# Ledger of designs, part 130: miniprotein binders against q6w4x9r395to579

Target 1, 185 residues: q6w4x9r395to579
Amino acid sequence: GHCSLEGGSFVTTFDARPYRFHGTCTYILLQSPQLPEDGALMAVYDKSGVSHSETSLVAVVYLSRQDKIVISQDEVVTNNGEAKWLPYKTRNITVFRQTSTHLQMATSFGLELVVQLRPIFQAYVTVGPQFRGQTRGLCGNFNGDTTDDFTTSMGIAEGTASLFVDSWRAGNCPAALERETDPCS

## First folded at step 11 (miniprotein)

Design gb33
Fold by ESMFold2-Fast, scan of step 11:
Structure gb33 (fold): chain B 185 residues (1-185), chain A 91 residues (1-91)
Amino acid sequence: as target 1 above (185 residues)
Amino acid sequence: SVLEEIAKTIEEAVEDLVEAVKENDEEAIKRAIERLEEAAKRAEEAGFEKVAEAVERVIEAVRNGDEDPWIYLAVRYLEWVMEIAMRRALE
């Protein structure tokens, strides 16, 4: 299954449900028992540009008991806080430059991440069939049904993207906004 | 049901715990952990071993002083385990 984070604030889930939001936080993108050592993929969003309070993807993080791999829009790759030269290889994960504008994180456990660095920072997540029905986070539940892709962390199906996104915050952050600008911001 | 009572206790205690961690309130953290420990014991006694295990993971993340994401990851895992347990109860 395929999940994408594109155009700054657009997300398409594993079940192909599109949505967008405005938020400044680290969000859980993918959590699954299929990921080793309590692994999870997370996405960092922050303010972008000088106008209209827009937000965009600024980093992708793979966190496990052993590794904290951060790929940022500044083209810096770190693991556990230390900058790494590419290609960078661990026991189960390899990060390398796929093209002049794209990095890839390949794993032995059925997860693949491709990050576009230029002209706009974007991410593409691919998971194998073993992840079907075994995912939670911004990328959805991968159950083949788009009607419940906005299932919050509490198991409640929401009609709005902002409540869904807020349920996946991985930090103490402000509430996300949907497609419309906050009139008081 | 017993599961519904346990779920309510867990939800309330987790909400209090996350708020206490945000405020760095050591006494509130201690109280929330005590409630979660009691809920985990009730879950284990009722045969919901995975629920008890997931609650313990939340307690461990807080006690270890783990970075922000770990506490949230443990909470989301607990919510998932609760959803599965409740879905099974409806089957």
Scores: ipSAE 0.455, ipTM 0.743, lowest interface PAE 2.2, mean pLDDT 81
Fold by OpenDDE base, second read of step 12:
Structure gb33 (fold): chain B 185 residues (1-185), chain A 91 residues (1-91)
Amino acid sequence: as target 1 above (185 residues)
Amino acid sequence: SVLEEIAKTIEEAVEDLVEAVKENDEEAIKRAIERLEEAAKRAEEAGFEKVAEAVERVIEAVRNGDEDPWIYLAVRYLEWVMEIAMRRALE
């Protein structure tokens, strides 16, 4: 399964459902029992301009009981708050520079993350087949059905992205904008 | 059903807990945790061990003073476990 966070506010789920939202919070991208040590992948969004519609991805966070790995838009990689030189390796995670503009987080448990640093901070999440039907978050449930990707954390199917996205907040933040925006913008 | 009643109690207590944490209201936090502990006990007695465990994770996250993300992760996990339990109960 492939999930992408692109263009500042666009998401494509593991099931290939595209949607857009504007929010300034930390959101759960991926939660799964397949992630060891209660692991989860999260995305941090912040304002990128003065307009409410000017939001962008500013960091990706992998959080577990052992690690808190943050990859930020300024190319700083931290674990548990400490800056780390690349390549950085833990027990089952390696963060390294893939290209001049891309960082990669590789794992031994079927999760891969590629982060594009420039010109736009973007993220690409890949999970192995063992994750099928066992994922939750903004990246969806990876069950091959696009129609149920907007299922909230409470198991409620939503027709729009706003309530769906808000249900996956990982902090006390303002609600995501409900206004539909031009997908081409 | 018993599970539905427990679920309702958990949902309400979690909402109260999250709000209390946001406001840093220690007394409200304590009250919410007590409600959750009771709900966990009921869940355990009713045979929903996973639900009870998930509730305890939420309580632990708050008691340990974990960062906000951990609290929410625990809550989301609890929601997942409850969803699974309810789905199975309907099968």
Scores: ipSAE 0.673, ipTM 0.866, lowest interface PAE 0.7, mean pLDDT 93

Design gb34
Fold by ESMFold2-Fast, scan of step 11:
Structure gb34 (fold): chain B 185 residues (1-185), chain A 91 residues (1-91)
Amino acid sequence: as target 1 above (185 residues)
Amino acid sequence: SVLEEIAKTIYEAVKDLVEAVKENDEEAIKRAIERLEEAAKRAEEAGFEKVAEAVERVIEAVRNGDEDPWIYLAVRYLEWVMEIAMRRALE
C-alpha cells in the first residue's frame, strides 16, 4: 500500500482517501505491530514560509527503541541526534540518496520511505501486504475501505480531517484546522 | 457492558493524565494513574488482558519520565487495543 504527503499539506491514505489540513505538530503517520521495537513513523508540520495561514511538512521521523532517524527539509539526516553521512546503514535500515533531490529509507521489515527534498518537501510511504488492516495514523487503517479512513485513535469514525488529524498528535500542540473548499471554483 | 464502563474510565483518566503531564501537576498525575491502575485491574479480572497490558504501558511511560512521543505512542496503542476489544465484543 502507498501513502503520500504532498504539496505541503495534502495527504493520501493507504486506501486512497485524500485530505488536507492546517496544523503545527508532530503527528503519528504510521503505527503498526508489524514495525519492530515499538517502531513508528511520524510527520512534523510547521508554518509555511510563504503564508502563516498555511502549514507544510518539514521533517519525517522514524522512531523505535533503537533509532530516532530524522529526515528534514534542510537535507539533514540524523539518528539519535547525530548527523549522518549517506549512505547510512544499520542492521535493518539503510538511508541513501536515490537521486540528487530524493532520499530513500529502505528497511528489512516491509516499510519504505522516499522523501523528495526539492523543490518542495514531500514524502511517500510504501508498506508490504503484511501491513493490511494493521496500520493506524495519518496514513489510515489500510483495510481497503475509504469510508472509515478517518477513524480516530479512539476508534471513532469522523467525517472531518481536522478531528482525525488531532487524534494523531504526538505532542502538546494546537488543534488542526481543515482547509476550506475554494469558493470561486 | 463491563467493557464499555472500563473504556469510559480509561478515556477520562487518560485525558486527565495527558493534561496533568502537560501542566507538570504531580498530584493530578498521581490521581489519574490510580484511576488507570483500577481500570487495568478491572480489565484483567474481566478477561481483557491486552487492555490491562496497554494501560500498564501508559502508566510506565509516565512514571519513567519518557519523552512526549513515547507517552503519546503508548496512549494511541492503548486506544487501538481498546478499539479491537470493543469491536470483537460486538461479534
Scores: ipSAE 0.382, ipTM 0.689, lowest interface PAE 2.6, mean pLDDT 80

Design gb35
Fold by ESMFold2-Fast, scan of step 11:
Structure gb35 (fold): chain B 185 residues (1-185), chain A 91 residues (1-91)
Amino acid sequence: as target 1 above (185 residues)
Amino acid sequence: SVLEEIAKTIMEAVLDLVEAVKENDEEAIKRAIERLEEAAKRAEEAGFEKVAEAVERVIEAVRNGDEDPWIYLAVRYLEWVMEIAMRRALE
């Protein structure tokens, strides 16, 4: 299954449900028991350079008990806080430059991440069939049914993207809905 | 049901715990952890061992002083475990 983070703030879930949001936080993109060592994929969003009311992807993070791999829009890759030269390899994960504009993180456990660095920072997540029906986060539940793609962290199917996104915050951040009503934008 | 009452107690205590951690309120953290430990004990006694285990992971993340986002990841995992337990109870 494929999930994309494109155009600054657009998401397409594993079940091909598109949505967009405005938020400035780290969000859980993918959490699954299929990821080793309590692994999770997260996405960091911040205000865009064009408009203070718009937000954009600025980094993607793979976190487990063993690794904290951060790929940022400034083309820096770190693991556990230390900058790494590419190609960078661990036992189960390899990060390398696939093209002049794309980095790839390949894993042995059925997760692949491709990050576009230029002209706009974007991310593409691919998961194997073992993840079907066993994912949670911004990329949806991967069950083949788009009607419940906005299932919040509390297990409630929502009709709005902002409530869905807020349920997947991974930090002490303002709610996405609150930011959408900023009169100073 | 018993599970619905336990689930409500757990989720209310978790919300209080997350807020207390954000505010660095040590007494509120302690009270929320005590409520979670009691709820986990009730869940285990009722046969919901995986729920009790997930609650303990949340408590451990807070006690270990784990950096964000580990506390949030543990909370989201607990919510998932609760959702599965609730659905299984309807079998």
Scores: ipSAE 0.434, ipTM 0.754, lowest interface PAE 2.5, mean pLDDT 80

Design gb36
Fold by ESMFold2-Fast, scan of step 11:
Structure gb36 (fold): chain B 185 residues (1-185), chain A 91 residues (1-91)
Amino acid sequence: as target 1 above (185 residues)
Amino acid sequence: SVLEEIAKTILEAVYDLVEAVKENDEEAIKRAIERLEEAAKRAEEAGFEKVAEAVERVIEAVRNGDEDPWIYLAVRYLEWVMEIAMRRALE
């Protein structure tokens, strides 16, 4: 199944449900028992410097007990806080430049990530059939039914993207970023 | 049911724990962990090993002072394990 993060703030789930959100936090993109070492894929969103009402994808993070791989819009790749030159290999993960504008993270466990660096930072997630019905996060539950793609962390299907996205926050984000959207501030 | 009682206790305590961590309230953190430890013991005694394991992972992440993502990931996993256990119990 395929999930995409495009146009700065648009998401299309594994079951092909599109939505848009305005968030400035790290969000769980994909969590699954099929990911080794308690692995999870996360997406970092931040505000545009020229528009306080817009948010955009700025980094994708793969976190496990062994690795914290960060791929940022600045074309920097780190693992556990250390910058890495490409191609970068671990036992189960390889990060390499697929084209002049795209990086790929290939894994041995059925997860593939392609990141577009230019002209706009975007991400594309591919998972194997073993992930069907076993995913949670912004990319949806991968059950073949779009009516429950907005299933929150509590297992409740929501009709709106905003409540769905908020349930997948992976951190306590700074209040100062929220104030930037206040027209009276 | 036993599972319904345990689930209610776990969900209330885990959300109290997350809030206490956000507020850096050491006494509230301690109280929430104690409630989760008792609930995990009850879950294990009742045969719900995966639920007990998921609760223990949340407690461990908080006690270790793990980075925010680990605490949130453990909580989301616990919610999922609880959802699956509750659905299976109703079959």
Scores: ipSAE 0.329, ipTM 0.684, lowest interface PAE 3.2, mean pLDDT 78

Design gb37
Fold by ESMFold2-Fast, scan of step 11:
Structure gb37 (fold): chain B 185 residues (1-185), chain A 91 residues (1-91)
Amino acid sequence: as target 1 above (185 residues)
Amino acid sequence: SVLEEIAKTILEAVKDLLEAVEENDEEAIKRAIERLEEAAKRAEEAGFEKVAEAVERVIEAVRNGDEDPWIYLAVRYLEWVMEIAMRRALE
């Protein structure tokens, strides 16, 4: 299955449901028991653009008990806080430059990440069939049904993307959910 | 049911825990952990071993002083384990 984070603020889930993302936090993209050593894929969003209300992807993080691989929009790759020269290889993960504008993280456990560095920072996640029905996070549940792709961490289907994305926060982040404007505004 | 009572206790304690962690309120963190410890014991005694293990992971992440993502990941995993256990009980 394929999940994409494109155009700075758009997400397409593993079940091909598109939605727009607005937030300034670290969010869980993919959590699954199929990822070794309590692994998870996360996305960092921050404010961007001319409009102060716009947000965009600024980094993608793969976190496990052994590794904390961060790929940033400034083209820096770190593992456990240390900058790495590419190609960077561990036992189960290889990060390398696929093209002049794209980095790839290949794994032995059925997860692949491709990051576009320019002209705009974007991410593409591919997972093998063993992940079917066993994913949670912004990329959805990978069950072949788009009607429940906005399922929160407790299994509640939400009508709006805002409530859905806030439920997948992975850190302490002020203003993670957009507030309603005052009726006087 | 026993599972429904345990689930309610876990949901409330986890909400309080995340709020306390975000506010760096050590006393509130301690109270939430105490409630989670009790819930884990009750879950184990009732035969819900995976629920008890997931709760223990949350407690351990906080006590070890793990980075924020680990605490949140443990909480989201616990919520998933509870969701599966509750859905299976209703089948």
Scores: ipSAE 0.459, ipTM 0.739, lowest interface PAE 2.2, mean pLDDT 79
Fold by OpenDDE base, second read of step 12:
Structure gb37 (fold): chain B 185 residues (1-185), chain A 91 residues (1-91)
Amino acid sequence: as target 1 above (185 residues)
Amino acid sequence: SVLEEIAKTILEAVKDLLEAVEENDEEAIKRAIERLEEAAKRAEEAGFEKVAEAVERVIEAVRNGDEDPWIYLAVRYLEWVMEIAMRRALE
């Protein structure tokens, strides 16, 4: 399964359902029992301009009982708040520079993350087949059905992205907005 | 059903807990945790051990002073466990 966070406010789920939102919070991208140590992948969005519709991805966070790995738009990689030199390796996670513009987080448990640093901070999440039907979050449920991807954290199917996205927030933040905006923003 | 009633109680208490945490209201936090502990006990007695465990994880996260993302992650996990339990109860 492949999930992408692109263009500042666009998401494509594991089931290939595209949607967009504008929010300034930390959201759970991927929660799964297949992630060890109660792990989860999260995305941090912030304002990128004056308008409420000007939001962008500013960091990706992998959180578990053992690690809090943050990859930020300024190319700083931290674990548990400490800056780390690349390549950085833990027990089952390796973060390294893939290209001049891309960082990669590789794992031993079937999760791969590629982060594009420039010109737009974007993220690409790949999970192995063992994750099928066992994922939750903004990346969807990876069950091959696009129609149920907007299922909230409480198991309620939503028709629009706004309530779906809000249900996966990982902090006290304003409600996400769903507006008609320039696809390039 | 018993599970539905327990779930309702848990969800309400979680809502209050998160609000209390956001407001840094220690007394409100304490009250919400007490309600959750009682709900967890009821869940365990009713045979929903996983729900009880998930509730305890939320309580632990707050008591330990964990950061918001971890608290919410625990809540989302609890919601998942409850969803699974409810789905199974309908089968």
Scores: ipSAE 0.725, ipTM 0.887, lowest interface PAE 0.6, mean pLDDT 94

Design gb38
Fold by ESMFold2-Fast, scan of step 11:
Structure gb38 (fold): chain B 185 residues (1-185), chain A 91 residues (1-91)
Amino acid sequence: as target 1 above (185 residues)
Amino acid sequence: SVLEEIAKTILEAVKDLYEAVKENDEEAIKRAIERLEEAAKRAEEAGFEKVAEAVERVIEAVRNGDEDPWIYLAVRYLEWVMEIAMRRALE
């Protein structure tokens, strides 16, 4: 299944449901028991991006008990806070330059990430069939039904992207809706 | 059901824990952890071992001073485990 983060603030889920959101935080993109050592894929959004959108993707993070791999729009790759030169290899993960404008993170456990660095920072997530029905996060639940793609962290299907996105925050950030409210209203 | 009571206790304690961590309130953190420990014990005694394990992971993340986002990831995992347990109990 394929999930994309494009155009600064657009997401297309594993079940091919597109949506847009205006959040500035770290969000859980993909959490699954199929990822080893409590692994999770996360996306960092900020208003300081090069996109004309209000918010844009600025980094993608793969976190597990052994690794914290950060790929940023500044073309810096770190693991556990240390800058790494490409190609970078661990036991189960390889990060390398696929083209002059694209980096790839390949894994032994059925997850693949491709990031476009230029002209706009974008990410593409591919997961194997073993992940079907076993994913949670911004990329959706991968069950073949688009009507429940906005399932929050509490298992509630929401009609709006804002409530769905807010439920997947992975940091002490203001809620997306709170940032859009006027303090004088 | 026993699971519904445990789930309610866990969700309330997690909500209080988030607020306590945000406000850096050590006494409130301790009280939330104590409620989670009791809920984990009750879950284990009732046969919901995966729920108890997931609660213990949340407690460990807070006590060991794990950096964000580990506390968030542990909580989301706990919510998932609880949803699976509740859904299976209804079958």
Scores: ipSAE 0.347, ipTM 0.677, lowest interface PAE 2.8, mean pLDDT 77

Design gb39
Fold by ESMFold2-Fast, scan of step 11:
Structure gb39 (fold): chain B 185 residues (1-185), chain A 91 residues (1-91)
Amino acid sequence: as target 1 above (185 residues)
Amino acid sequence: SVLEEIAETILEAVEDLVEAVDENDEEAIKRAIERLEEAAKRAEEAGFEKVAEAVERVIEAVRNGDEDPWIYLAVRYLEWVMEIAMRRALE
């Protein structure tokens, strides 16, 4: 299954449901028992003047008990707070430059992440069949039914994207909005 | 059901705990942890061992002073474990 974070503020879930939001927080993209050592994939959103939206993706984080891999829009890759030269390899994860504008994180456990650095910072998540019905987060529940893709962290299916997004916050942040225009300075 | 009452108590205590952590309110954190410890004990006595284990993970993340994402991840995992337990109880 494929999940994408595109155009600064658009998300398409594993069951192909598109939605959009504006938010300034770290959000859980993917949490699953199929990820080793309590692993989770997260996305950091912040306000950005370079994007088509009021907020945009600024970093993607893979966190487990063993690793905290951060890939930022500034093309810096860190693990556990230390900058890494590419290609960077651990026992189960390899981060490398796929093209001049794309980085890839390949894993041995059925998760693949491709990050577009330019012209717009975007992310593409691919998971193997073992993840079907075993995912939670902004990328949806991967069960083949688009009507329940907005399942909140509390197991409630919602019809609105804003409540769904807020339920997956991984920090103390303001509420997400579906459409927002920032006040003039 | 007993599980529904326990789940409601856990969810309320977890919401209070996250708010207390976000506000750095040490007394509110202690009160929320006490409620979670009691709820975990009730869950274990009722045979819901996985729920009790998940509650303990939340408490440990807070006590260890783990970074914010870990506390939120532990909370989301607990909610998932409770959902599975609730669905299985309906069988």
Scores: ipSAE 0.460, ipTM 0.744, lowest interface PAE 2.2, mean pLDDT 81
Fold by OpenDDE base, second read of step 12:
Structure gb39 (fold): chain B 185 residues (1-185), chain A 91 residues (1-91)
Amino acid sequence: as target 1 above (185 residues)
Amino acid sequence: SVLEEIAETILEAVEDLVEAVDENDEEAIKRAIERLEEAAKRAEEAGFEKVAEAVERVIEAVRNGDEDPWIYLAVRYLEWVMEIAMRRALE
């Protein structure tokens, strides 16, 4: 399954359902029992302009009981708050520079993350087949059905992205907005 | 059903707990945890061990002073476990 966070406010789920939102919070992208040590992948969004519709991805976070790996838009990689030189390797995670503009987090448990640093900070999540039907978060449930991707954390199917996205927040943040914006923003 | 009743109690207490944590209201946190502990006990006695375990994870996250993301992750996990339990109960 492939999930993408692009263009500042666009998400494409593992099931290939595209949607957009504007929020300034940390959201759970991927939670799954297939991730060891209670692991989860999260995305941090912040304001990128003056308007409510000017939001962008500013960091990606992999959090487990062992690690808190943050890849930020300024190309700083930290684990448990400490800056790390690349390539950086833990027990089952490796973060390295893939290209001049891309970083990659590779794992031994079927999760891959590619982060595009420039010109727009974007993220691409890949999970192995063992994750099928066992994922939840903004990246969806990876069950091959696009119609149920907007299932909230409580298992309620939503028709719009706003309530769906809000259900996956990982902090006390303002409600996400679903307003029309320039697709290039 | 018993599970529905327990679930409602848990969800209400979790909401109160999260709010209390956000407000740094120690007394409210304590009250919410007590309610959750009781609910976990009920869940366990009713045969929903996974639900009880998930509740305890939330309590532990708060008691340990974990960062917000961990608290919410625990809550989301609890919600998942409850969803699964509810679904199975309907089968």
Scores: ipSAE 0.681, ipTM 0.868, lowest interface PAE 0.7, mean pLDDT 93

Design gb4
Fold by ESMFold2-Fast, scan of step 11:
Structure gb4 (fold): chain B 185 residues (1-185), chain A 91 residues (1-91)
Amino acid sequence: as target 1 above (185 residues)
Amino acid sequence: SVLEEIAKTILEAVKDLVEAVKENDEEAIKRAIERLEEAAKRAEEAGFEKVAEAVERVIEAVRNGDEDPWIYLMVRYLEWVMEIAMRRALE
């Protein structure tokens, strides 16, 4: 299954549900028992420019009991606060430059992340079939049904993206402002 | 149900705990942890062992002085465990 974070603040879930929001926080993208050591994938959003009405992706984080890998839009990769030269390899994770504009994080546990650095910072998440029906976060529940993709952290299906997004905050941040890109179709 | 009452207590105590950590209020942190420990004991006695374990993980993250995202990750995990327990109760 595929989940994308594109164009600053657009998200397409594993079940192909598109939505958009405005928020400045760290959000849980993907939480799953299939990730080792209580692992999770997270996204950091901040203001995209001088306007307070627009936000964009600025970093992607893989967090577990062993690792805190941060890939930033400034092309810095850190693990547990220490800058790493690429390719960077651990037992189960390898971060490397796939192309001049893309970094890849490959794992042994069925998660793959591709980050586009230029011209716009964007992220693409791929998960194996073992994750089906076993994911939570901004990327949705991967159950083949788009009508419940806005399921909050407490298991409640919301009608708006902003309430859904706010339930997946991983910090003390202001509530996200909802933006509809295709509200009637 | 007993589980619904325990879940409400946990949710309220977790919200207070997160706020207390944000404010660096040591006494409020202590009070929220005590409420969570009592709720975890009730969950364990009622047969909801995984809920009690998830509550303990949140408490440990706070006591260890872990970073903000880790504490929130443990809170989201607790919410997921509670949802599973609630769904199982409806079987």
Scores: ipSAE 0.369, ipTM 0.701, lowest interface PAE 2.8, mean pLDDT 79

Design gb40
Fold by ESMFold2-Fast, scan of step 11:
Structure gb40 (fold): chain B 185 residues (1-185), chain A 91 residues (1-91)
Amino acid sequence: as target 1 above (185 residues)
Amino acid sequence: SVLEEIAKTILEAVKDLVEAVKENDEEAIKRAIERLEEAAKRAEEAGFEKVAEAVERVIEAVRNGDEDPWIYLAVRWLEWVMEIAMRRALE
């Protein structure tokens, strides 16, 4: 299954449900028991443009008990806070330059990530069939049904992208709704 | 049911715990952890060992002073484990 993070703030889930969101936080893209050592894939969004309501992807993070791999829009790759030259290889993960504008993170456990660096920072997540019905996060539940892709962290199916996205925050950040109701700076 | 009562206690205590951690309120953190420890014991006694283990992981993440994502990941894992346990109990 394929999940994409494109155009700054657009997401298409593993079940091909598209949505757009606003928010500036680290969000859980993919959590699954299929990921080793409590692994999870996360996305960092920050403010962009002259509007405070605009948001864009600025980094993708793979976190496990062994690794914290950060791929930034500035074309910097770190693991556990240390900058790495590419190709970078660990026991189960290889990060390398696929093209002049794309990096790839390949793993031994059925997860692949392709990051477009230019002209706009974007990410593409591919998971093997063992992940079917065993994913949670912004990329959805990968069960073949788009009507329940907005299942929150609490297991509740939501009708709106905003509530769904806010349920997957992985840090102490303002909710998107709170920023939208702010009556100006 | 017993599981429904335990789940409600866990969800309320987790919400309080996350808020207390955000506010760095040591006394509120302690009270929320005590409620989670009691709920985990009740879950284990009722045969819901995986729920008890998931609660313990949340407590450990907070006590160890783990960075933000780990606390949130442990909470999301607990929510998933509880959902599975509740679905299984209805079988």
Scores: ipSAE 0.512, ipTM 0.760, lowest interface PAE 1.9, mean pLDDT 79
Fold by OpenDDE base, second read of step 12:
Structure gb40 (fold): chain B 185 residues (1-185), chain A 91 residues (1-91)
Amino acid sequence: as target 1 above (185 residues)
Amino acid sequence: SVLEEIAKTILEAVKDLVEAVKENDEEAIKRAIERLEEAAKRAEEAGFEKVAEAVERVIEAVRNGDEDPWIYLAVRWLEWVMEIAMRRALE
C-alpha cells in the first residue's frame, strides 16, 4: 500500500483515494497493530501563508514506546528530541539520505517512509501486505475499497474529508476547514 | 447491550478526560480517571478484556504525564478496540 502527502494539503490513501484538507494540527497517518511498540506515523501541518487555505506539511513523526523520530522541513532529524546525524540507526529503524532532496526511513517491520524536502515538503508512506485491512488514520484502512476510507476513529463513515480528518487529530488544535476546496488549486 | 452501555460510559469519560487534560483541571482529571477505572472493571467482568486494557492505557498515559500525541494515540487505539469488540458482538 502506498499513501502520499503532496502539494501541501493533498492526501492519497493506501486504497488510492485522493482528497484535500486544510488543517494546522498533528494528525495520525497510520496506526496499526503491525507496528511494534504501539507505533504510529503522524503528520504535522502548519500555516504556510496568511489565508486559511495556505497550509502545508512541516514534519513527519514516527512515535513508539521507544522512539520519537521527527523529520522536519528544515532537514533536521531528531529522536526523542535529540538531533541525529544521518545515517541514523535504531534497533529496527534507519533514517538516511536517499538523494539530495529526499530522506528515507526504512524499517524492519514493513514500513517505509520517503520524505521529499524540496521544492515542496512531501511524504510517501509504503506498507507491506501484512498491513492489509489493519491500518487506520489519514492513509485509510488499506482494504481495497475506496468508499470506506473516510471512516472516522469511531468507526463512522463520513462522506467528506473534514470530519474524517478531524477524528484523527493527535492534539488540541482547531478543526480542519469544512470548505471544499478546488482540487486543482 | 452490556457492551453498548459500557462503551457509552467509556466514551463519555474519555471525552471528559481529554477536556480536563486540556484545561489542566486536576480534579476533573481525577474524576474522569475514576469513571474510566470503573468502566474498565465492568468491561473486564463482562469479558471484554481488551477494552479494559485499552482503557488502562489511556489512564496510564495521562497519569504519566505523557505528551499530547501519545494520549491521543491511546484514545484512538481504545476507539479501535471498542469498535472491534462491538462488531464482534453483533456477529
Scores: ipSAE 0.717, ipTM 0.882, lowest interface PAE 0.6, mean pLDDT 93

